# Designs tried in a protein design chat: VHH binders against Chemotaxis protein methyltransferase (cheR). Part 17

Target 1, 268 residues: Chemotaxis protein methyltransferase (cheR), of Halobacterium salinarum (b0r4j5)
Amino acid sequence: MTDFQTLLEFIETETGFATSYYDESYLDRRVSARMRRRGVEEYAGYLTLLEEDDDDERAELLDTLSVNVTEFFRDEKVWTALRDVLLELADTVRSIDIWSAACADGREPYSLAMLALDAGLDPRNVSILATDIDEDALARARAGRYESTRTADISDQLGFLDNPQEYVDREGDRAFVVNDRVKDLVTFERHDLITGDPKSGFDLVACRNVCIYIDKQYKLPILDTVSKSLREGGHLVLGQTETLPGEVKERFEAEDPRIRIYSRVADT
Below, E stands for the ipSAE of ESMFold2; O stands for the ipSAE of OpenDDE; V2 stands for 0.75 times the mean of E and O plus 0.25 times the DockQ between their complexes.

## First folded at step 8 (VHH; framework vhh_8fcz_2)

Design q2 (from n4 with S52D L107S; at its last look DockQ between E and O 0.02; V2 from the best seeds 0.00; counts 0 for: pae E 13.6 > 2, unsure alone 60.9 < 65, grease 24.4 > 24.2, off the site)
Fold by ESMFold2, look of step 8:
Formats: sequence, structure tokens, C-alpha cells
Structure q2 (fold): chain B 268 residues (1-268), chain A 123 residues (1-123)
Amino acid sequence: as target 1 above (268 residues)
Amino acid sequence: QVQLVESGGGLVQPGGSLRLSCAASGFTFSNYQMNWVRQPPGKGLEWVSGIDYDSGDTTYADSVEGRFTIIRDNDKKMVYLQMTSLKTEDTAVYYCATYDRWGSEYSDYFDYEGQGTQVTVSS
């Protein structure tokens, strides 16, 4: 075992963070970032620092490894297309069931809710299930409170909407809180995409920007779970850099291959 | 799609100079702090230098200060690392990156992209 692999096993054993699920390059970048902050150049030296838990470094490392930074209306071209999908669904089904799979801190499901309201859909006919494995992220998502930083301006992210003040309240100068109209559409729960049972009957599933952090061996199980959760004719949206593997690809037709929106086709 | 493409590496003698380039695409370059990081043989990533988007302020690791200069060109969406007085210890794969734990409540949004560029300092 390499010094890096020894370090990853220690982290998993002592913190419970499932390092074995994640891409090693992703983990190395995050571990190396903490090593730089602490002035440590070698994995073995960093392991010693963690064993001593100097200056709460275990907690800082866990925060770095666990952060899944998202933004409202990520990749705006996709959201323009999703508006059309929601309008078509409103014409064909009486109740639209949406699943935001791996919702992180909640900006994706709240973007879906705001989009539905902005498109003029009846809120009584829209239901969004938002899930993630990270319970700390879900707690933040339920609060629905976000602060702008130098690198993440919440006001700019909400600029996709003409009138974002209808969906989000300002608290002080930098904080934005999703209002009750939007929150009422979203239910949060914990779900493990790798080991959890498929859900079913959804009209739209968003599973965006998850597989870029996960070890490649889990990509097919995740996408298989997501594909089984859609009804025939339901829609799947992936992140712009994500692809469908061949075994799952046969269940879908691309609506627009440039924006990663797919339709579930009937099984033969 | 976010892409960062590094170039300009090569084999150089101790005391020599190189200029590394990073071409960025797929994001609003002028809104992000840009960094150079390096991975010496058999070691983890080591931060080298950063340049702020709004003030143009630069920062350097102690081991390279006075020898390396980071430069950005927002019009061309380029970041450069001018390296002088190179030492054997500077041998590494160099990556440009968007990363900012400094002054942020959360980790950066972007992963490192591309293959990096190899710098080898040897006689």
C-alpha cells in the first residue's frame, strides 16, 4: 500500500468519510490542499498530524473533502431547456414529480422549484424530492440560507430569473433565504445513490455533476438506479461533462445532445 | 465545459528559465482567482503562486518567491508563470487551477483540468 492509500484508510476509519467511493484524483487534490495550508509536503507527515489531531485538522480535512459546491441555475442553457420540459409536462400530466438526486446544499432543487413557479405552473401540481447522502449538506439545504462570497455571488446566480425577489428574501447585505413558496415544493431526505433502492414514477430526474467526484466503478450503478426511477417518457438531466454508459444509454433518447437532457424510451 | 490547458514545460539546466502558459476556457475567467500548483515526483500537490481577479495581487510560496512571477491576461484568458533561477527541487508537473480556500466558506467549484506540463531541472 502507498503512503496515500494508507492515509485514505486512516481517514475512512477515523472519520467515517467513505474515501473508497471517491475518485482518487479528487481526494488527492483536497488532501493536498489541506497539506499546503498546514505546510506539510508528504503524506506520511500529514498522517502523523492527523493522528495527533493538531488544531482540529481532522475536522478541517472532513469539511474540505465533503464540500460539494453548487450554484443556482448552474449552466444556464440547461435551465432554459428545462423550462420547456416543465411546460410540456404541465400539458401532459396532472402532477409533476421531480427528483433532484444528490442535491448537495439544495440549490439545484430550489432552482427547479423557482423555475416551475416562474414558468407559471400551479404549485399544487409540482412536487420535488431532493436527496443526498450527506446529512450536513441536507441540514443546510433545509435551512435554505446562502451567503455570497468573493467567488460565489448569490445575486448573480439568481440573475437567470427576471424577478428573483419573488422567491428569495435578503437578510442583511450578503445573505439570501429561499422563501416558503419555494420551500413548500421541496422535500429533503437522505438517500445513497450507490447502494439505495431505485425510486420510481418520476417525470423528471436531475442527477448532475455527481459522477465527476465518484470512483468510475460506481457510475453504472448510480445511473442504473436513476434510470429505473423514471417513468416511460420521463426526462433525465445530467451534468454537461457527464455521459451515459452503453448499458444505460439504450434506455434513453437524447433530446438535445449538447445539454444532456434525455427521454426514457419504452423497453422492448 | 471548463478546460485549463498548460504548456511551456521542458528540460532545463539549473539556473535556467522557463515560462509556463495556461489557456482557460468554459468559465468567466476574469471573475476567478487563478493559481499554479505543482506535483513533485512521488509527492502530493504543492501550491506555488496565486493571482487575485479584482486587485491583481500576487502571492507566492516561500520556496519560489523572488524567482517566479505569476501574470494574468484577462483579454486572452491566459495565466503565465515566469520561472527563473530554476533549481532541481522545482522539478514537477505544473498545473493551473481555480481554487480558493482563502476567504471562502467553502472549497472552490472547479477541479484541476488537463494533463499539466512537465518541468525537469537537470544537468
Scores: ipSAE 0.000, ipTM 0.202, lowest interface PAE 13.6, mean pLDDT 80
Fold by OpenDDE, look of step 8:
Structure q2 (fold): chain B 268 residues (1-268), chain A 123 residues (1-123)
Amino acid sequence: as target 1 above (268 residues)
Amino acid sequence: QVQLVESGGGLVQPGGSLRLSCAASGFTFSNYQMNWVRQPPGKGLEWVSGIDYDSGDTTYADSVEGRFTIIRDNDKKMVYLQMTSLKTEDTAVYYCATYDRWGSEYSDYFDYEGQGTQVTVSS
């Protein structure tokens, strides 16, 4: 066992973070980044640091390892297409049910809600379920408060909307809070995409930027769950760099493959 | 399900001609650039030809320029590769491959490819 693998085992055992679900290369990049910030060069040294536990360091590490690279309206072309999807759904179904899987800090589900409202849909006819395995992420999501950083300007992210002020309230110069009009459309729930039960009846499922970090062997269970959760004719949205596993490709028709939008088809 | 099914491969003598076909299904065909790629024995995948989804403009690798012609039929959801003046070095498994109108902006890889059809040029 390598020093890095020993470190991963420690992390999983002591923190509960399921390192075994993630691609080792991804974990290495993230752990190394955190090590650099702490001035530690060797995995064994970092393990020692974690063992002597600064509870604070373990918490910071978990935050670093969590898939939290989320943005409002990430990949504008995708969201433009999603607007059309929502408008089409509004013409075909009475109530639109959306699932935002692995929603992290909630920017995706809130983006979906804002998109629906911006498109002129009746909020009474739109319901968004947002799930994540990380309770801390869900807590942040429920709060709906976001701050701009040097590398991430929230105002720029919300620039996709014509009138972002209708959906967020400013707190100071750099902070924003999603307002109740938007929050009322979203319900948060803890869920494990790998081991959890599938859901059902959704018109749209967003499962973006999940599989790129997950070990290949667990991609199929995730997509199996997602595919079962969609109704026939429902829509699946993946991340820009994500693809369907071969085993589930027969369950979908490509609407726009390059921006990773698919339709659930009946089994034949 | 997105499917690309190649056909028309076979054994042909140098200087001969062959026409490959690709049947597409499971996606909006007219929104996608269609390509032919090939894999010679013991070599990597090589791009052969492409045809644009909108303009219908065609492009070819230098090795096949003037000999091969790519054609698409949006109504039938078919793409063809007419091969003429075939050479021994054209021997390969030929694949139909595609990406949508945003492919050039987001990624250089193909979204889908078929199982391929064997082309063997030998005297």
Scores: ipSAE 0.000, ipTM 0.237, lowest interface PAE 11.9, mean pLDDT 86
ESMFold2 (binder alone), look of step 8: mean pLDDT 77; pTM 0.794

Design q3 (from f12 with T28K S57D L107S; at its last look DockQ between E and O 0.04; V2 from the best seeds 0.00; counts 0 for: pae E 8.0 > 2, unsure alone 60.5 < 65, placed apart)
Fold by ESMFold2, look of step 8:
Structure q3 (fold): chain B 268 residues (1-268), chain A 123 residues (1-123)
Amino acid sequence: as target 1 above (268 residues)
Amino acid sequence: QVQLVESGGGLVQPGGSLRLSCAASGFKFSNYDMNWVRQPPGKGLEWVSGISYDSGDTTYADSVEGRFTIIRDNDKKMVYLQMTSLKTEDTAVYYCATYDRWGSEYSDYFDYEGQGTQVTVSS
């Protein structure tokens, strides 16, 4: 077993971060960034540093490994198209069940909720299930509180909406809190896309920017789980840069060649 | 050791065509989705196009859709970007990459990156 593999096993054991699910090159870059900051050039030396009761470095490493890049209304063109999808669903189904798979800190499911309200949908007819494996991310998502930083301006992210003040309250200079009107549409639950039970009956599933960090062996199982969670004619939305392998792509029909929004086709 | 080597850039006139190539080595190429990204003069990195590991799907940025075509050859460990109807806005250094996070404020790096190839579109 390599020194790197030994290090990854230690990290998983000590922090609970599921290193075995992630692409090893991704993990190596994040680990190497911490090693450079600490002036350590070899994995074995870094492992020794982590073993020697230094909770500060363990916490810093976990933060580096666990950082998920999220934005409200990420890739705004897709959100214009999703508005049309929600309006179509409101005309064709009595209630709209949405799944935000791997929701991270909650900005995606809250963007879905805000979009539904902004489109004029009856909130009693919209239900959003938001899931992630990361309990700390879910805790942040439930709080629904976000702070602008020098590199991440929450006000700009919310600029997709004409009147974001209807959905989000300011707290002081930099903090933004999703209000109860929006939170009431979203239910948060821990779910493991790789090992958890499939879900079913959804009209729309967002599984965006999930597979870009995951070891390739798990991409097809994740997409299989997601595809089976949709009813016939239900909609799948992926991240703009994400692709479907051929086995899964045959279950779907693209609604717009340039937009990663798909309709599930009937099984044969 | 992972290597990505881009080639095929050059000077072209608006409306012209180029084909970029990326030779990959040091990893199991057929396991990875591949991407082209670019850095225009004085700007950050922009995602251009992606192709699934089995060529089952391709994706394109709006600015290049209909003009650029990504293809791959897993036997030769090559990915290509066929560029047509080039515009001055396409001037950039083009990089081949295994993963990319479009527009991320937390990361501006590739999982694997090459040295890049310069494309200049000018009269």
Scores: ipSAE 0.012, ipTM 0.465, lowest interface PAE 8.0, mean pLDDT 83
Fold by OpenDDE, look of step 8:
Structure q3 (fold): chain B 268 residues (1-268), chain A 123 residues (1-123)
Amino acid sequence: as target 1 above (268 residues)
Amino acid sequence: QVQLVESGGGLVQPGGSLRLSCAASGFKFSNYDMNWVRQPPGKGLEWVSGISYDSGDTTYADSVEGRFTIIRDNDKKMVYLQMTSLKTEDTAVYYCATYDRWGSEYSDYFDYEGQGTQVTVSS
């Protein structure tokens, strides 16, 4: 066992973070970044630091490992297409049920909610379930408070909308809080995409930027779960760099393969 | 499942003609530009021709301009390449490929999954 693998085993055992689900290269990049911040150069040294019951460091490490790249309206071309999807659904179904899987800090499900409202949909006819395996992420998501950083301007992210002030309240110069009009559309729940039960009846499932961090052997159970959770004719949206596993490709027809929107087809 | 199945290739003499076909399935065909690309022996992929999903405008590489014609049938989900005045330099495996409706603004890479069809021009 390498020093890095020993470190990962410690993290999983002591913190409960399922390092075994994630791509090792991804974990290495994230751990190394944290090590640099702490002035530690060797994995064994970092393990020693963590073993000395540095709860603050363990918390920071978990935050580093669990944070996926997320932003409001990431990849605007996708969200432009999703607007059309929502409008079409509004004409065909009584109520739109959306699932935002692996929602992290909640920016995706809130983006979906804002998109629906901005499109003029009746909020009574839109329901968004947002799930994540990380309870801390869900807590942040439920709070719906976001701050601009040096590398991420929330105002710019919300620039996709014509009137973002209708959906967020400003707190100071760099902070925003999603308002209740938007929050009322979203329900948060803890869920494990790999081991958890599939859901059912969804018109749209967003599973974006999940599989790029997950070990390839677990992609299939994730996509199996989301495919079973969609109704026939429902829509799946993946991340821009993600593809369907061969085993589930027959369950979908591409609406727009380049922006990773698919339709669930009837099983033959 | 996105599928592109090419056919119509074969052996032909210089100056001859061939018509390639591509059967598309597993995606909304009418929303995508369609292209033909080719891979000559020992060389990389080369763009040959494209046809727009909305305007029907056609474009061609300089090497095939005036000799090749790209056609699409949205009802049948087919794209064709009529090749005339074939040259030895046209010898290659030919693939059909897509650009999405956002390709002009957001992407410039081809997407293809077919096995291709071999075109050999030889005396």
Scores: ipSAE 0.013, ipTM 0.289, lowest interface PAE 8.0, mean pLDDT 86
ESMFold2 (binder alone), look of step 8: mean pLDDT 77; pTM 0.789

Design q4 (from f12 with D33N S57D L107S; at its last look DockQ between E and O 0.10; V2 from the best seeds 0.00; counts 0 for: pae E 14.0 > 2, off the site)
Fold by ESMFold2, look of step 8:
Structure q4 (fold): chain B 268 residues (1-268), chain A 123 residues (1-123)
Amino acid sequence: as target 1 above (268 residues)
Amino acid sequence: QVQLVESGGGLVQPGGSLRLSCAASGFTFSNYNMNWVRQPPGKGLEWVSGISYDSGDTTYADSVEGRFTIIRDNDKKMVYLQMTSLKTEDTAVYYCATYDRWGSEYSDYFDYEGQGTQVTVSS
C-alpha cells in the first residue's frame, strides 16, 4: 500500500467518509489542499497530524472532502432550458415532483424552487425532494444560509433572477438566507445513491455533477437508480461533462442537443 | 503543458514595496479566474487575492486589503500582485493559482498551481 492509500484507509476508518467510492485524483486534490494549508509536504506527515488529538483537522478534512463547489443556478444556459421544462410540466401534470439527487449544501434544490416560483407556478403544485449522503451538508442546506466569500459572490450567483430579493433575505454584510416561501417547496432527506432503494414517480430529476467525483464502477448503479425513479416522460438533467452509459442511455431521448436534458422513453 | 511561473520575490524592509509576477501558459488563460495564495513559515496556505477572468472583479483578504493590488494582462497571460506597506506578517512563499471562472464559495478549488516565490519582510 502507498502512503496515500494508507491515508485514505485511515480517513475512511476514522471518519466514515467512503473514500473507496471516490475517484483517487479527486481525493488527492482535496487532501493535498489541506496538506498545503497545514504546511505538510508528505502524506505520512499528514497522517501523523490526523492521528494526533487535534480533531479540528479531521473535521476540516471531512468538510473539504464532502463539499463540492456549488452555486445557485450553476451553468445558467441549463436553467433557461429548465424554465421551459417546468412550464411544460405545469401544462401536462397536476403536481410536479422534482428530485435533486446529491444536493450538497442545498443550492441546487433552492434554485429549482426559486425557478418554479419565478416562472409563476403555483407553489401548492410543486414539491422538491433534495437528498445527499452527507448529513452535515443537509444540516447546512436546511438552514439555507449562505455567505459570500472574497472569491465567491452569492449576489452574482442569484443574478440569474431579475428580483432575487423575493426569494432570499440579507442578514448582515454578506449573508443570504433563503426565505420560507422557497424553503416550503423543499424537503431534505439522507439517501445513498449507490446502496439506497430507487425512488419512483418523479417528473424531473437533477443529478448534476455527481459522477465527476465517483469511481467509474459506481456510476452505472447511480444512474440506474435515477432512471428508475422517473416516470415515463419524466426529465433528467445531468452536468455538462456527464454522459449516460449505454445500458441507461436506451431509456432516454435527448431533448436539447447542446444541453444535458433528457426525457425518459417507454420501456420496451 | 500547463505552467505557472512566479517571480519577483525577495527581501524587503517593513513598509517597502514589491511586485510579484506570474506567467501562465498551456491553457486558455482568459477562461480562468486567477489567485494569489501564500504560505507563511510553518503554517498552511492562506488566500491573498483573486481577480476574475475579465478583470471585472478583484477581491482581497482582510489582512492585505488596501495594501495589495491584483492585476492581470490577458494578452500577455500575466498576473501581478503589487504589494505596498509590507509587514513582517507578509513573509511567505507566494503562489499563483487558478480556478474556473464560476469560482467557489470556498478557496479550496485551485486548478494549476505555480512553483512559488519567496517574500521575506525583515528589518
Scores: ipSAE 0.000, ipTM 0.188, lowest interface PAE 14.0, mean pLDDT 81
Fold by OpenDDE, look of step 8:
Structure q4 (fold): chain B 268 residues (1-268), chain A 123 residues (1-123)
Amino acid sequence: as target 1 above (268 residues)
Amino acid sequence: QVQLVESGGGLVQPGGSLRLSCAASGFTFSNYNMNWVRQPPGKGLEWVSGISYDSGDTTYADSVEGRFTIIRDNDKKMVYLQMTSLKTEDTAVYYCATYDRWGSEYSDYFDYEGQGTQVTVSS
């Protein structure tokens, strides 16, 4: 067993993170990045550090490893709640404006679109802006084509919906393309959440699993931008491992803190 | 496969200059922000400089501002770091770095880096 494999075994045993379910090269990149940040060059040295540091470094490592995996309807509890949010919005506003920040390959914004349609909302009254800093990701998102892999079955992901065939076209046994009915709800744009200008007027902003990639000092600028982009009473949904920084907590009220949904409160 | 290859490091006296180069391949270079990071002896990795995918924006760490210049050539898939007025504290292994999903110099974790090039500033 290599030093790296020993390290992974420790991580899995002590933290519960299922390293065995991830690509080893992916884990190596993330772990190595964390090692460099801590000034550790050898895997054995990092293992020693983790053994001596009970909470802080282990928590940071898990945050590093818990990268945003792009899936349709990831965390079904969240999407069930979001369905209720959309239904409520449909009763209170004429047109629903949604922002999917850091949308990666587009599965999140398309999930939002499908969710709206599945909930019976009029597509004419739903608009979704999807942004990312990565142009390649946006290109993939615009294409809206997805293939099942050994570890990710697209049909399973879409199982959240009653009739997924209404929203995707099948290409062979393992490929799907989001159809125009869904695509028409989504507009893609490049945007930097840290340095870019805030937007405005959104009823719902999804900013899930974004800050885990970012230096902690820049988390606040991101949430500041997002908070400014929401209307009063608008909704923010974060990733399951993410929390609001203290500096912006007063701008929000928790709707369901367990699934990281918040509402924008009026400024005092 | 993403590949980054750094070069141009060496031994230089304080006040001297060096030009680092990074050759990129295996990805759409012009779609990604590029960064230089460095690891001083016995210390953690620190961000040095970043340049936007279209060269429209450049950013620098406070410690190198005014002394270092980052440049990119999208046609050649190259990124450069011109270092001037070098100091002993600039001694480090320098890496060019990019990101798989988040191509920002503000990112805490980069996904791709090269083998690095050693820069030693000593009298």
Scores: ipSAE 0.005, ipTM 0.257, lowest interface PAE 10.3, mean pLDDT 85
ESMFold2 (binder alone), look of step 8: mean pLDDT 80; pTM 0.808

Design q5 (from f12 with S57D Y99W L107S; at its last look DockQ between E and O 0.01; V2 from the best seeds 0.00; counts 0 for: pae E 25.6 > 2, unsure alone 61.3 < 65, off the site)
Fold by ESMFold2, look of step 8:
Structure q5 (fold): chain B 268 residues (1-268), chain A 123 residues (1-123)
Amino acid sequence: as target 1 above (268 residues)
Amino acid sequence: QVQLVESGGGLVQPGGSLRLSCAASGFTFSNYDMNWVRQPPGKGLEWVSGISYDSGDTTYADSVEGRFTIIRDNDKKMVYLQMTSLKTEDTAVYYCATWDRWGSEYSDYFDYEGQGTQVTVSS
């Protein structure tokens, strides 16, 4: 085992960040950036620094590794298109089942719930399953409490909506709490997209911005699972830099390749 | 894959009782409302009863309310339909379903059920 591999194992064990699923060159760039800031030139020395209980270096490293941090309504053009998808589904199915796969701290599934309510859908007809492998992220997601920072303004992220106060409450100066009207639509569950059992019967699956950093040999199992979870005519949403492997691609028809929304076609 | 296996049907006289069972596998059972639907001879499917994922809420079609009871056991991944005061109109093939809370539309979840279980009420 190399010193770098030992470091990655420590990070995964101590922080819950699933380093084993990510591209090692991506991880090395982020780790090396922190090492330079701390004046450490060797992985073993950095591991020793992380093992110490002084300074918040573990938290700083997590911030650097989590370049794929979700925000409410990330990439607003996608959300404009998703509103049309939800309205179409409301006209064609009685109950809309949505899966937010790899939901992180819950902003994506809550954005989907808020969008559905804002579009005027009957909440009795919308159900969102939100899954992730990171139980600490799921705990934060279930709480639904988010704080603005100097670099990330929650109020700005919610600006996609005309009246965000219908869906979130302010607590004090910086905290935003998703209300029960929105939470009632979302169920959170731990699920491993690579090794977990396939789901089925979904009308919409969002699997955004997770496959960019996943080792490429894991992309096909993830997308195969997602493909099998959709009903015929169901919709898949990927991040804009993501693509479908050829074997999975034949199961889908692109609605707009720039915003990465697809429709499941028949398996004939 | 999702699998729902119904059992417990049979021939019963009017006024009798019967308990149907549904064994579920291939999905996170405790996250989903469960339903019973039925198909009477020569008719389309109709919704019978539903139960929330936590058993906190149960619902019934007007035609069965007061006579049927839906229950679930999340530990065993089972749904039951206790039927009493059976009428000839209750004759149908009964199916359990994972997603249709008030039955008029199917999801892909029905593709994983078996053949259902036949209930015949006659004298």
Scores: ipSAE 0.000, ipTM 0.070, lowest interface PAE 25.6, mean pLDDT 79
Fold by OpenDDE, look of step 8:
Structure q5 (fold): chain B 268 residues (1-268), chain A 123 residues (1-123)
Amino acid sequence: as target 1 above (268 residues)
Amino acid sequence: QVQLVESGGGLVQPGGSLRLSCAASGFTFSNYDMNWVRQPPGKGLEWVSGISYDSGDTTYADSVEGRFTIIRDNDKKMVYLQMTSLKTEDTAVYYCATWDRWGSEYSDYFDYEGQGTQVTVSS
């Protein structure tokens, strides 16, 4: 067993993070980045640090390793741009159809809904489909209840909005529930992005932070599915660390490559 | 498909020289800054050198400054690393890695990286 594998085993055993299900190269890049920040050069040294740590570094590492798909309005620049996309769509189509793929606990689709409402769009003209393979995640998403944690403050996340109180109800000091005004825009469905059938007719598909941690062999079928689900001229938004596979690049034109927004082009 | 293919690695004595090459394909080469990173045995990834497309500016890690030179050929979509005065501590797998010149503000991770080439410095 290599020092890195020993480290991964420790992480999995002590934190519950399922390192065995992630691409090893992905984990190595992220762990290495964290090691650099802590001034540690060797895996064994970092393991020692984690063993002696009072959970602060472990928490930071988990935050680094996890696909942070469970944040409201993650990457504010992206959401600012998405606001413009929604406004443009409102001028060009009667009804906006959005798909939030791999929505996890629902923070992304609800962010999309809140963004639409905050932009002044008519809720009757906005429909958001949110899908995930995990039924438990969907159950959490449907509940729409979220609590602040040590590493994630929900209030800070919602700070992107001018009046977050219009979209969520507070339950105590650390809990929030998405209200019905927002929930009414979102429909949840179980879907497998790898093996499931593509959808169709969407104006916007969010597929953010889905492919960065999985085996590369599955990236293409995922992007093939989402690309087929967009109408011509529709928009795709990826995570900040994600790129289009070469096999599907011809299907898209970059709107803003810096923030990973693309337009679906007509097939030639 | 996107490919970064490294070559030129091998066994060399301390004080020797090697020239690594990276062939890039499958992406818009001009949109990306090119870098070399390395992974010594038992250690994490270490950034070695980078070159900007826009300015052509080169940067180096302190450990290789004055010994290594990064070169970019935009016409051939190639990046090179000329290594001189090699030391035993330079032993590592060397990777060609790239990130979007504008996207780097959002991520410390590379968009693409190769499979690597082994460099071993030993007497």
Scores: ipSAE 0.015, ipTM 0.306, lowest interface PAE 7.0, mean pLDDT 87
ESMFold2 (binder alone), look of step 8: mean pLDDT 77; pTM 0.783

